# Designs tried in a protein design chat: VHH binders against F-box protein At4g00755. Part 32

Target 1, 377 residues: F-box protein At4g00755, of Arabidopsis thaliana (Mouse-ear cress) (q8lg03)
Amino acid sequence: MDFVNNLDTDTSLSILSCLDDPSDIVRASAVSRSWRQFVVKYSLSKNLCLKLFHQLSNVDHIIETSNDRNGESSEAGSSSLMDTRLLEKEHRAFALLARGCMSSPIESCIADAIRASSTDNYPVESILNTLEKRDRIGRTPSYWSSTGQHKTTVPESLLYKLIGDLCLITEVSIHPFQAYFQRGHPIYSSHYVRFRLGHEKDNSPHYNNSQDKKGEPGKSSIESNYVWTYTSQEFSMAQENRLQSFQLPEPVLCIGGYLLVEFLGRVQTQEMDGQYYICVSHVKVEGRSLAKSFRVENVDDNGKFGLKVLSYNDPKKMEEMDAEAGQDMDAEAGQSQLRNLEQLLNLLHRHPLDVVDYVWPDESDDEYAESEDEAEP
Key: E = the ipSAE of ESMFold2; O = the ipSAE of OpenDDE; V2 = 0.75 times the mean of E and O plus 0.25 times the DockQ between their complexes.

## First folded at step 16 (VHH; framework vhh_7mjh_2)

Design Z3 (at its last look DockQ between E and O 0.45; V2 from the best seeds 0.00; counts 0 for: pae E 15.8 > 2)
Fold by OpenDDE, look of step 16:
Structure Z3 (fold): chain B 377 residues (1-377), chain A 119 residues (1-119)
Amino acid sequence: as target 1 above (377 residues)
Amino acid sequence: EVQLVESGGGLVQPGGSLRLSCAASGFTVSDNYMSWVRQAPGKGLEWIGRIYTSGSTNYNPSLKSLVTISRDNSKNTLYLQMNSLRAEDTATYYCARELYGTRSYFDYWGQGTTVTVSS
């Protein structure tokens, strides 16, 4: 039933505004030219994206790459034509964003470990160890450790960079470290964990004049350089040696690509000094990355930003193309190799003699010589 | 063979000072994290402090004002200087090589040297 053409505008808007699936808006826009024009004219893709992801309210403008600029001749077209072009641009961008949020594969979203609030034995107990899934590398323990505290109430935090400026985060997983080399094998968990998503503050020199915002006395120096647009509830963490998954109540669109993991309430004391520590062997962040499609540009002091569209290609097709192109360069292997090289270099700088031969698993082609047992007749 | 040998323990009066030594063999002290640990009679182990490969030190906050850890690289020896000793500082003092972890991953220990603080 072509209700867009047969109903009044308000009724049609009311009906189409009830669509909660971005794919339905895209489908609606594909029904006919009149339907597409209606969807574009009333910014239905944008409005739905804003409804689903309130963080997108800070999108100031959309930037398209020059390659997708079909010849928009700079002719001073009438205000009406400019408005139509803008609405078309918005529709394309937000339709792509909606599609990406719904269809991009769920993957690990951590690009890098940036900083820990504290580290006891740097670099051995560095935040970098949390990128390793294993709590051991050969014979060496792999974990991050906080400094010791006498008070259980002193929080700790780990700051990560995400793989994209736009990431839809669904789950964070934390593996508390069990100190298997200590008597009683204590687990250095926290009582609670909390997550924050956000972006770095624009350190443009103009902000230096607000000297007077005395940062809240309790925010670590790390938190002061970031704007957190999302803060989760406190999740209870078990004192167990396992990867514990914390589902966010709803998928959260991170703008700016930073995650802070906060550890609240220290649980375990170290026997030798009686101080409380937090230790983590692994952190995982899962979600949908839009890094191939979007970039955030020019985040202002108000949190407004430019949304740059990098490509209108299907993210899945881009992954297939990258997978076809990347069959040669295991780029994950390369970054893992670089991190392993940095860790190796750090290890080599510390103990030149303990060349842990990282036995790269030789892909020994086990040529299974099929011994053709010639069954004699 | 790796060996740690503590020395310098003995009887000292309250308010006195004492310097303990830990001679290492089989490894280089400057290339390792080294810690001092003590055990008072009937008590658990208490961490005193550490010296890093950089030569920087970390101390138990309860003891920081009373102790100084140093090393002589030429002698491959670790030292613990203790000042203003009290009866509560009576303990066996151990040096240990710290391999990894949060101050409790020690792979080698000395036999210990006993310090008795008494009038």
Scores: ipSAE 0.051, ipTM 0.588, lowest interface PAE 2.8, mean pLDDT 82
Fold by ESMFold2, look of step 16:
Structure Z3 (fold): chain B 377 residues (1-377), chain A 119 residues (1-119)
Amino acid sequence: as target 1 above (377 residues)
Amino acid sequence: EVQLVESGGGLVQPGGSLRLSCAASGFTVSDNYMSWVRQAPGKGLEWIGRIYTSGSTNYNPSLKSLVTISRDNSKNTLYLQMNSLRAEDTATYYCARELYGTRSYFDYWGQGTTVTVSS
């Protein structure tokens, strides 16, 4: 029923302002045209999104891809009519964002591994190995290793690019590496792990070339080139050879598409040198990608940006169409293919004879394709 | 045909200094991570240090003030300088090519050279 017309404005707004679930706002806007006008007029979709995801306060403006609407802004002198058009545009964008946060599928959100704060035996033990679920390819170990440290307090970090500019992140999973080839089979975990989500600063060649620092390459580059708009609590990490999942207390909207995983507190020395290391065999990030609906444009030095709407199609409906249509060959597919090629080349250079000698077409070491615990002695 | 040949071992008195050499053939020392490892009689292996392809070094903390690893690329030779030797430094000393920098993946070892520290 259209009860907003049967109540005064303050009472209707009080009822609608108590809605905490994005689904409730979407349902209210679909009930009747008068409810939709209330939702639009009082910016209820925008305000709910801002309440849930404070990072959206940095949205400076909404950009629509329709060229037909460029003419609507040609006469900015029209006060009340232009305000209504702005509110309608904001409503469409934030309602789509709210729907995407509810209906986009949960998926792995890492597109690429960018940098580690340190890497022992570079490039063989690089961050690229953390994209591989297995801790071995044939007889060759697959893991990232920090350099050694004498102090337990020296942190390490891994930097990843996400699959889109807007991802709603729910869970990060980390598999510490057990050095099965070392005496005692030590596990190189850390005491704590912490996650940061954010965006790249202006990375023009002029800006990047002004950074001539010779200090810690990974750490100095990260501090200079990235802005973190979310930082998690420290999660306790067990010294156990298993994929450990860390669910964020609330889902977090990552704007700009970068994840930093920080490892805090070293726990395991290597027997031969007595130094502390951190080694990781796999990192996985799960969430809902809004990449087909949105892009981030023109991030300025204050962190403000334009939110570009690519399509107003239902995110769930688009996923169904993509699955039925087959393969997607866009830029993300191209980046994933390049990453796989780089990883393969690194593996071949790492152990060219071992890889060739021990990679058989149908006789891999993994007899149980889906079981990981029984295959990892 | 990869070979590593250590030399320069022998008897030395306490407080003395000694430089061990490791002549490499069949590969270029400067293109590989190289390590020195020792084994005292009746004891396990003890990693001494590594030299990286860049020429940077990393040492076992307990030995750091007593040893220096260097190389001569024109002679394809790795060196271990040891100072202020004590009886507990009596061991067989090996050079090894390190495949992964993990200290557990040595694909080639020398035969070792014995250092004995005694009066």
Scores: ipSAE 0.000, ipTM 0.212, lowest interface PAE 15.8, mean pLDDT 74
ESMFold2 (binder alone), look of step 16: mean pLDDT 84; pTM 0.837

Design Z4 (at its last look DockQ between E and O 0.24; V2 from the best seeds 0.00; counts 0 for: pae E 12.0 > 2)
Fold by ESMFold2, look of step 16:
Structure Z4 (fold): chain B 377 residues (1-377), chain A 119 residues (1-119)
Amino acid sequence: as target 1 above (377 residues)
Amino acid sequence: EVQLVESGGGLVQPGGSLRLSCAASGFTVSDNYMSWVRQAPGKGLEWIGRIYTSGSTKYNPSLKSLVTISRDNSKNTLYLQMNSLRAEDTATYYCARELYGWRSAFDIWGQGTTVTVSS
């Protein structure tokens, strides 16, 4: 006996919509065919992913490389069968995505350094030097340098390609360069840094095949060829010779695989010419790569794209899930479902929808709020 | 022994032109970043410009219209062409070798050559 079949839809949705952890959605879908059918029918895995990562609202369709081996019987009408199979496909893709976002290992996510907005002495002081965490090779310094400016308000940027089309980014780290060989050992940091994540525009000219003049700044091609779907707050950067780590307030799903690091507010002049520079010895980006499981296809002018599923990361677990989903339930299995549900509810400690769906921001008031501060002489 | 020797300084009239030379020995000029720097009487050092191993140049923006840096690889010699000289261009002019890849770190300096711009 399935508990989903014994509860009205509103009560079942209230209970299941309190599940915020992707692992709990997977557990609920394994309880019985009825529970799995309910999770699939109401797109609970997809809706959880959309709550966590708004960038996924741009997924237009799902493409799988593996076909259902046992689900091709066509006794039902084509519209009903097509709807069920579409929802099953979405469930598998978004459940896999949710698992990857929660359980893939944290790793370094930069694949290539692409372009800087300016580069002094190209290519010697280029963005490529930021990929190495050392600030010298023998006696030769290793850093990227902007061109000089007399105004402190001229920003700079560094553009990187990530290791995959889907990366969940958690932290960016930047090491400003200290010119240990210059008088006073100046540090060429900026006042602030800001991060953008996004994708290359559809129908962009093929830059790899273009004949570019060596040493030219890349600022105009960055603005014209990329779409930034996420922009961070400005983080304060210390004028200190250390790797400085900037934890994003929440992990951010980068679709399309590009990171822009922006440097705002120049700090340090070079003694000999009186101009302000920004110099960086290392940039590191940490997150969870989903590149082994997913690819992004056909990003259009509106940002819509196809999500292609390449493979499942855990074929043993998927085989076990298929076996459990195909088993018939009996009366003893019905009691096991109840115990499993009770364990799941104990883990969640969630209230009804009108409580969990609203977050009241922190008030920034200085007013006295403690009734306990009543002092008597 | 590694050396840089400047020459070509002297007295010039305002509006005149002058070409300074810097002969290098003990190393190859075209394999190094090379700079010209000047120091006016009672003032600090002022960077004029740099020539890279590629042959491209970078100049102090305040001096860019007045100066040109070049080199002759067959003579292992660096040049500074100065035009439309003014009294404020009176200074001792140095050539210097930058450490390759090191910003504004000079490990070899010349003796300097003095340019005086006066009527």
Scores: ipSAE 0.000, ipTM 0.413, lowest interface PAE 12.0, mean pLDDT 74
Fold by OpenDDE, look of step 16:
Structure Z4 (fold): chain B 377 residues (1-377), chain A 119 residues (1-119)
Amino acid sequence: as target 1 above (377 residues)
Amino acid sequence: EVQLVESGGGLVQPGGSLRLSCAASGFTVSDNYMSWVRQAPGKGLEWIGRIYTSGSTKYNPSLKSLVTISRDNSKNTLYLQMNSLRAEDTATYYCARELYGWRSAFDIWGQGTTVTVSS
């Protein structure tokens, strides 16, 4: 039923505004020219994206790369033509964003480990170890350790950079470290974990209004340089030696590409000094990256930003193209290799004689030994 | 053979100072994280402090003002200087090599040297 052409504008708008799936708006825009014009004219893609992801309310403007400008003849068209072009640009960008949020593959979203609130034995117990899935590399334990505290209430945090300026985060997983080399094999978990998503503050030199904003008492020095646009609830962490998954109540669009993991309530004491520590062997962040499609530019002090469209290509097709192109240099393998090299270098600097055979995880040798169960006749 | 041998323990008066030595054999002290640990009668082990391969030190906050850890690389020997000793500092003192750079993970221990603080 072509209700867009047969109903009044308000009724049609009311009907189409009830769509909660961005893909339905895209489908609606594909029905006919009149439907597309309606969807574009009333910014339905934008409005739905804003409804789903309130962080997008801070989009100040959309930036397209010059290669996609095939149609913008520089002619000073009438104000009405400019408005139409802007609406078309918005529709394309938000339709792509909507598609990316729904269809981009779920992947690991951590690009790098930036900083820990504390580290007991740097660099050996560094946050970098949390990028390793294993709690040991050869014979060497792999974990991050906080400094010791007498009070259980002193929090800790780990700061990560995500793989894109726009990432739809769905789940964070944490593996508390079990000290298998200590008596009783204690697990150094926290009672609770909390997650924050956000962006770095624009340190533009002009806001040297160093008014001593007395940082709120208790914000770690790490938090002061970032704006957190999302804060999760507190999740209970089990005192167990396993990767524990914490699903966010809803997918959260991170703008700016930073994640803070907060550890609340210390649980385990170290026997020799009686202080409480938090230790983590691995952190994983899962979600959908829009890094191939979008960048965030010029984040101001108010959190307003430019949304730059890098490509209107299907992110899946881009991944297939990158997978075809990247059969040679797995860029993730290269970054993992660089991190592993840094870890190796750090290990070698510590123990020049203990050549820890860094067994690179060869992805290959999951030889599933098919146990041929010889069915005796 | 890999070994640690502590020495320098004994009787000392309250307010006195004492320097303990730990001689290593079979490995190089400067290439390892080394710690001092003590055990008072009827109490658990208490970590005193560490010296890193860099020569930097870390101490138990409760003891930091009273102790200094150092080493002589030429002698392959670790030292613990203790000042202003109190009766509560009466303990057996051990030097240990750390296995993984965490003070609870030790692979080599000395036999200990006993310090008694008494008037």
Scores: ipSAE 0.062, ipTM 0.618, lowest interface PAE 2.4, mean pLDDT 82
ESMFold2 (binder alone), look of step 16: mean pLDDT 86; pTM 0.860

Design Z5 (from U2 with R31S K103R; at its last look DockQ between E and O 0.24; V2 from the best seeds 0.00; counts 0 for: pae E 16.7 > 2)
Fold by OpenDDE, look of step 16:
Structure Z5 (fold): chain B 377 residues (1-377), chain A 119 residues (1-119)
Amino acid sequence: as target 1 above (377 residues)
Amino acid sequence: EVQLVESGGGLVQPGGSLRLSCAASGFTVSSNYMSWVRQAPGKGLEWIGRIYRGGSTSYNPSLKSLVTISRDNSKNTLYLQMNSLRAEDTATYYCARELYGTRSAFDIWGQGTTVTVSS
């Protein structure tokens, strides 16, 4: 039944507004020219995206790459034509965004480790170690350690850069470190963990006037340079030597590409000094990246930003093409290599002589010791 | 036998300087991370500093200006130079082989040498 053509606008809007799957709106727009015009005219793709991801309310404008600008260079057309072009651009962008949020593969979303609130033995116990899945590299322990505190209430935090300015985050996993080299093999976990997603503050001169906001005395220097648009609940962390997964209550669209992991309530004391430490061997962040499709530009003081469309290609197809292109280059090896190189470079720049032999995992030593079952005669 | 032996402790006046030695046997000092730790009477252990395999050093921020750690590879010996000693620096000083990790990761300890700072 073609209700768009046969029903009043309000009824049609009511019906189409019941669609909760962005793909259905795209399908609706493909039914006929009249349906497409209706979907575009009433910004149904945008409205659904805003309903699903309230962070998109801060989208001020859509920016398309120059290849698509061939349509905008024409003269001062009627205000009505400009409005229609804008609505078409919004429809394309938000339809792509919706598709990306629903169909992009779930992958690791960490690009880099930026900063820890504290580090006890830098660089040996740096945040960079949390990018390694293993709690040891050869014979060397791999973990981040906070400084010691007498008070259990002193929090710690780890700041990460995500792989894209737009990432749909679904889960964060934390592996508390067990100090197997210490008596009793203590686990340096926290009682709770909390996650924040956000963006860097624009260093525009206008933010200099907020110097007079005496930052709340308890906000770490890390928090002062970032705007957190999402803060999770506190998740209980077990005092266990395992990767612990914390699923967010709902997928969260990170705009700006920063994640803060907060550790709340110290649990384990170090025997030598009686102080409480937090140690983490690995951090994993899982979600859907929109990095190939979108970039965030011109974030203003109000948190409004330009959404730049990089490509209208299917993100999944782009990943398949990259995977096909990358089947020759072990992309995991390359990113691990780049990270290891960066870690090496950072290590070499600071302490050229303390080359932590990053033993690249030689894939080869799956020496399956074939147990020669000596068949007794 | 793997062993660390501290020496050079004694009585020193306030403002004085002292150099402690730690002779290692059974392992090579330059191939290990080595730390100095002290324990004042009635207090816990306090980490002073370490020397890395590459010869770089790290210090407790509270003591950095007063102490220098070095080694002589030919003698397989670790040193702690202390300057401008105060009464609060009275302690038993230990050298230890440090493992990777938090500061409590020591597997070999000396018997300690006692430093008394008194007028």
Scores: ipSAE 0.022, ipTM 0.384, lowest interface PAE 6.3, mean pLDDT 81
Fold by ESMFold2, look of step 16:
Structure Z5 (fold): chain B 377 residues (1-377), chain A 119 residues (1-119)
Amino acid sequence: as target 1 above (377 residues)
Amino acid sequence: EVQLVESGGGLVQPGGSLRLSCAASGFTVSSNYMSWVRQAPGKGLEWIGRIYRGGSTSYNPSLKSLVTISRDNSKNTLYLQMNSLRAEDTATYYCARELYGTRSAFDIWGQGTTVTVSS
């Protein structure tokens, strides 16, 4: 039905502004040229995206990388023609964004583990271990550990890079570590966990060497290097050896591609020193990556950025194309292989191979071998 | 056949010093991570420190000023020197072989030697 032509502008805007689903906007755009032009003229796709994700108010321009656009506008000096081309470009980009947020497949969104706020027995018990699903590889335990604290109120955090700088995050899952090699098999969970999503600062303190502080050694803070545009509620963690999933109340669009996991309230002491620790064997983040359709360009200090469109193809079809192209190895298997190799390398750093000829990996943890140990970095 | 035997414990007055020994048999001390751990009566285990295969050491920060770990590779023996002893240092002291460089993964323990700090 073509009722937009039969109504005044205010009534048409009232009717169309009630459309919350991208598919309704797409249907309105496809009904007739007048409906599509109305949706474009009044920025209804953009307004839908802003209603769903206020972070998108920081988009200051749209960048297209391909000339393969239908109905490409010619360059003209008229301000009304430039307005029409800008609105058309915005419509295409935000309609694609809305579709991606509704239709892209749910997948694992962590690309890399960046830094922990503290790490005991570095590098053996580092944040890198949290990318591995298993709590051990062979006989070697796989977990991150904080340093010990006598007070329960000292928090800890883990920082991750996501697979793209534009991801719709739905769920974070955390597996606390149970120390199966300790008396009583304690679980080193925390009372609460909280999630932050955001982007890296352009002028981080890492560029300002701390040598200006009267010769004191430099230090850095995860919090000072990042801008957090979303902070979740505190979720209660169970003191249980299982993957615990925390569904965000609403999906959150992460611009800039960083996740901070904060652990609040220490629970379990280690018998040997009476100090509280937090240990985690696995962190998983699920959501819809928009990385195949978009890139975020030039996030400035005010959080403003350019939204670069890489492809206008249907996100579902792009997933099918990538699956066919990637039949050799999927991304999850490749990430697991790399983490396994890094963990083995860390173990071998502690047990050099120069005295262990013809030893299989499961025999490399026999500590009767005469190898000189390397100092911990 | 693999054993750790601690010795050198006994009664010491407050402010005194004591040197504990840990003789290893069935394996080489210098090829392993070795630790000292103590347990006061009715309390849990407390990690004191570690000596690495290369000979460097690390310590529990709360005990660092009071203790020194060393070894004699020719005697296959680990040592713990303790100074300025207090009544609260009364404990059974163990040496242990550490797995993986983690402070709580020990696969071989001695029987312990008791240190009593009292007048």
Scores: ipSAE 0.000, ipTM 0.236, lowest interface PAE 16.7, mean pLDDT 74
ESMFold2 (binder alone), look of step 16: mean pLDDT 84; pTM 0.845

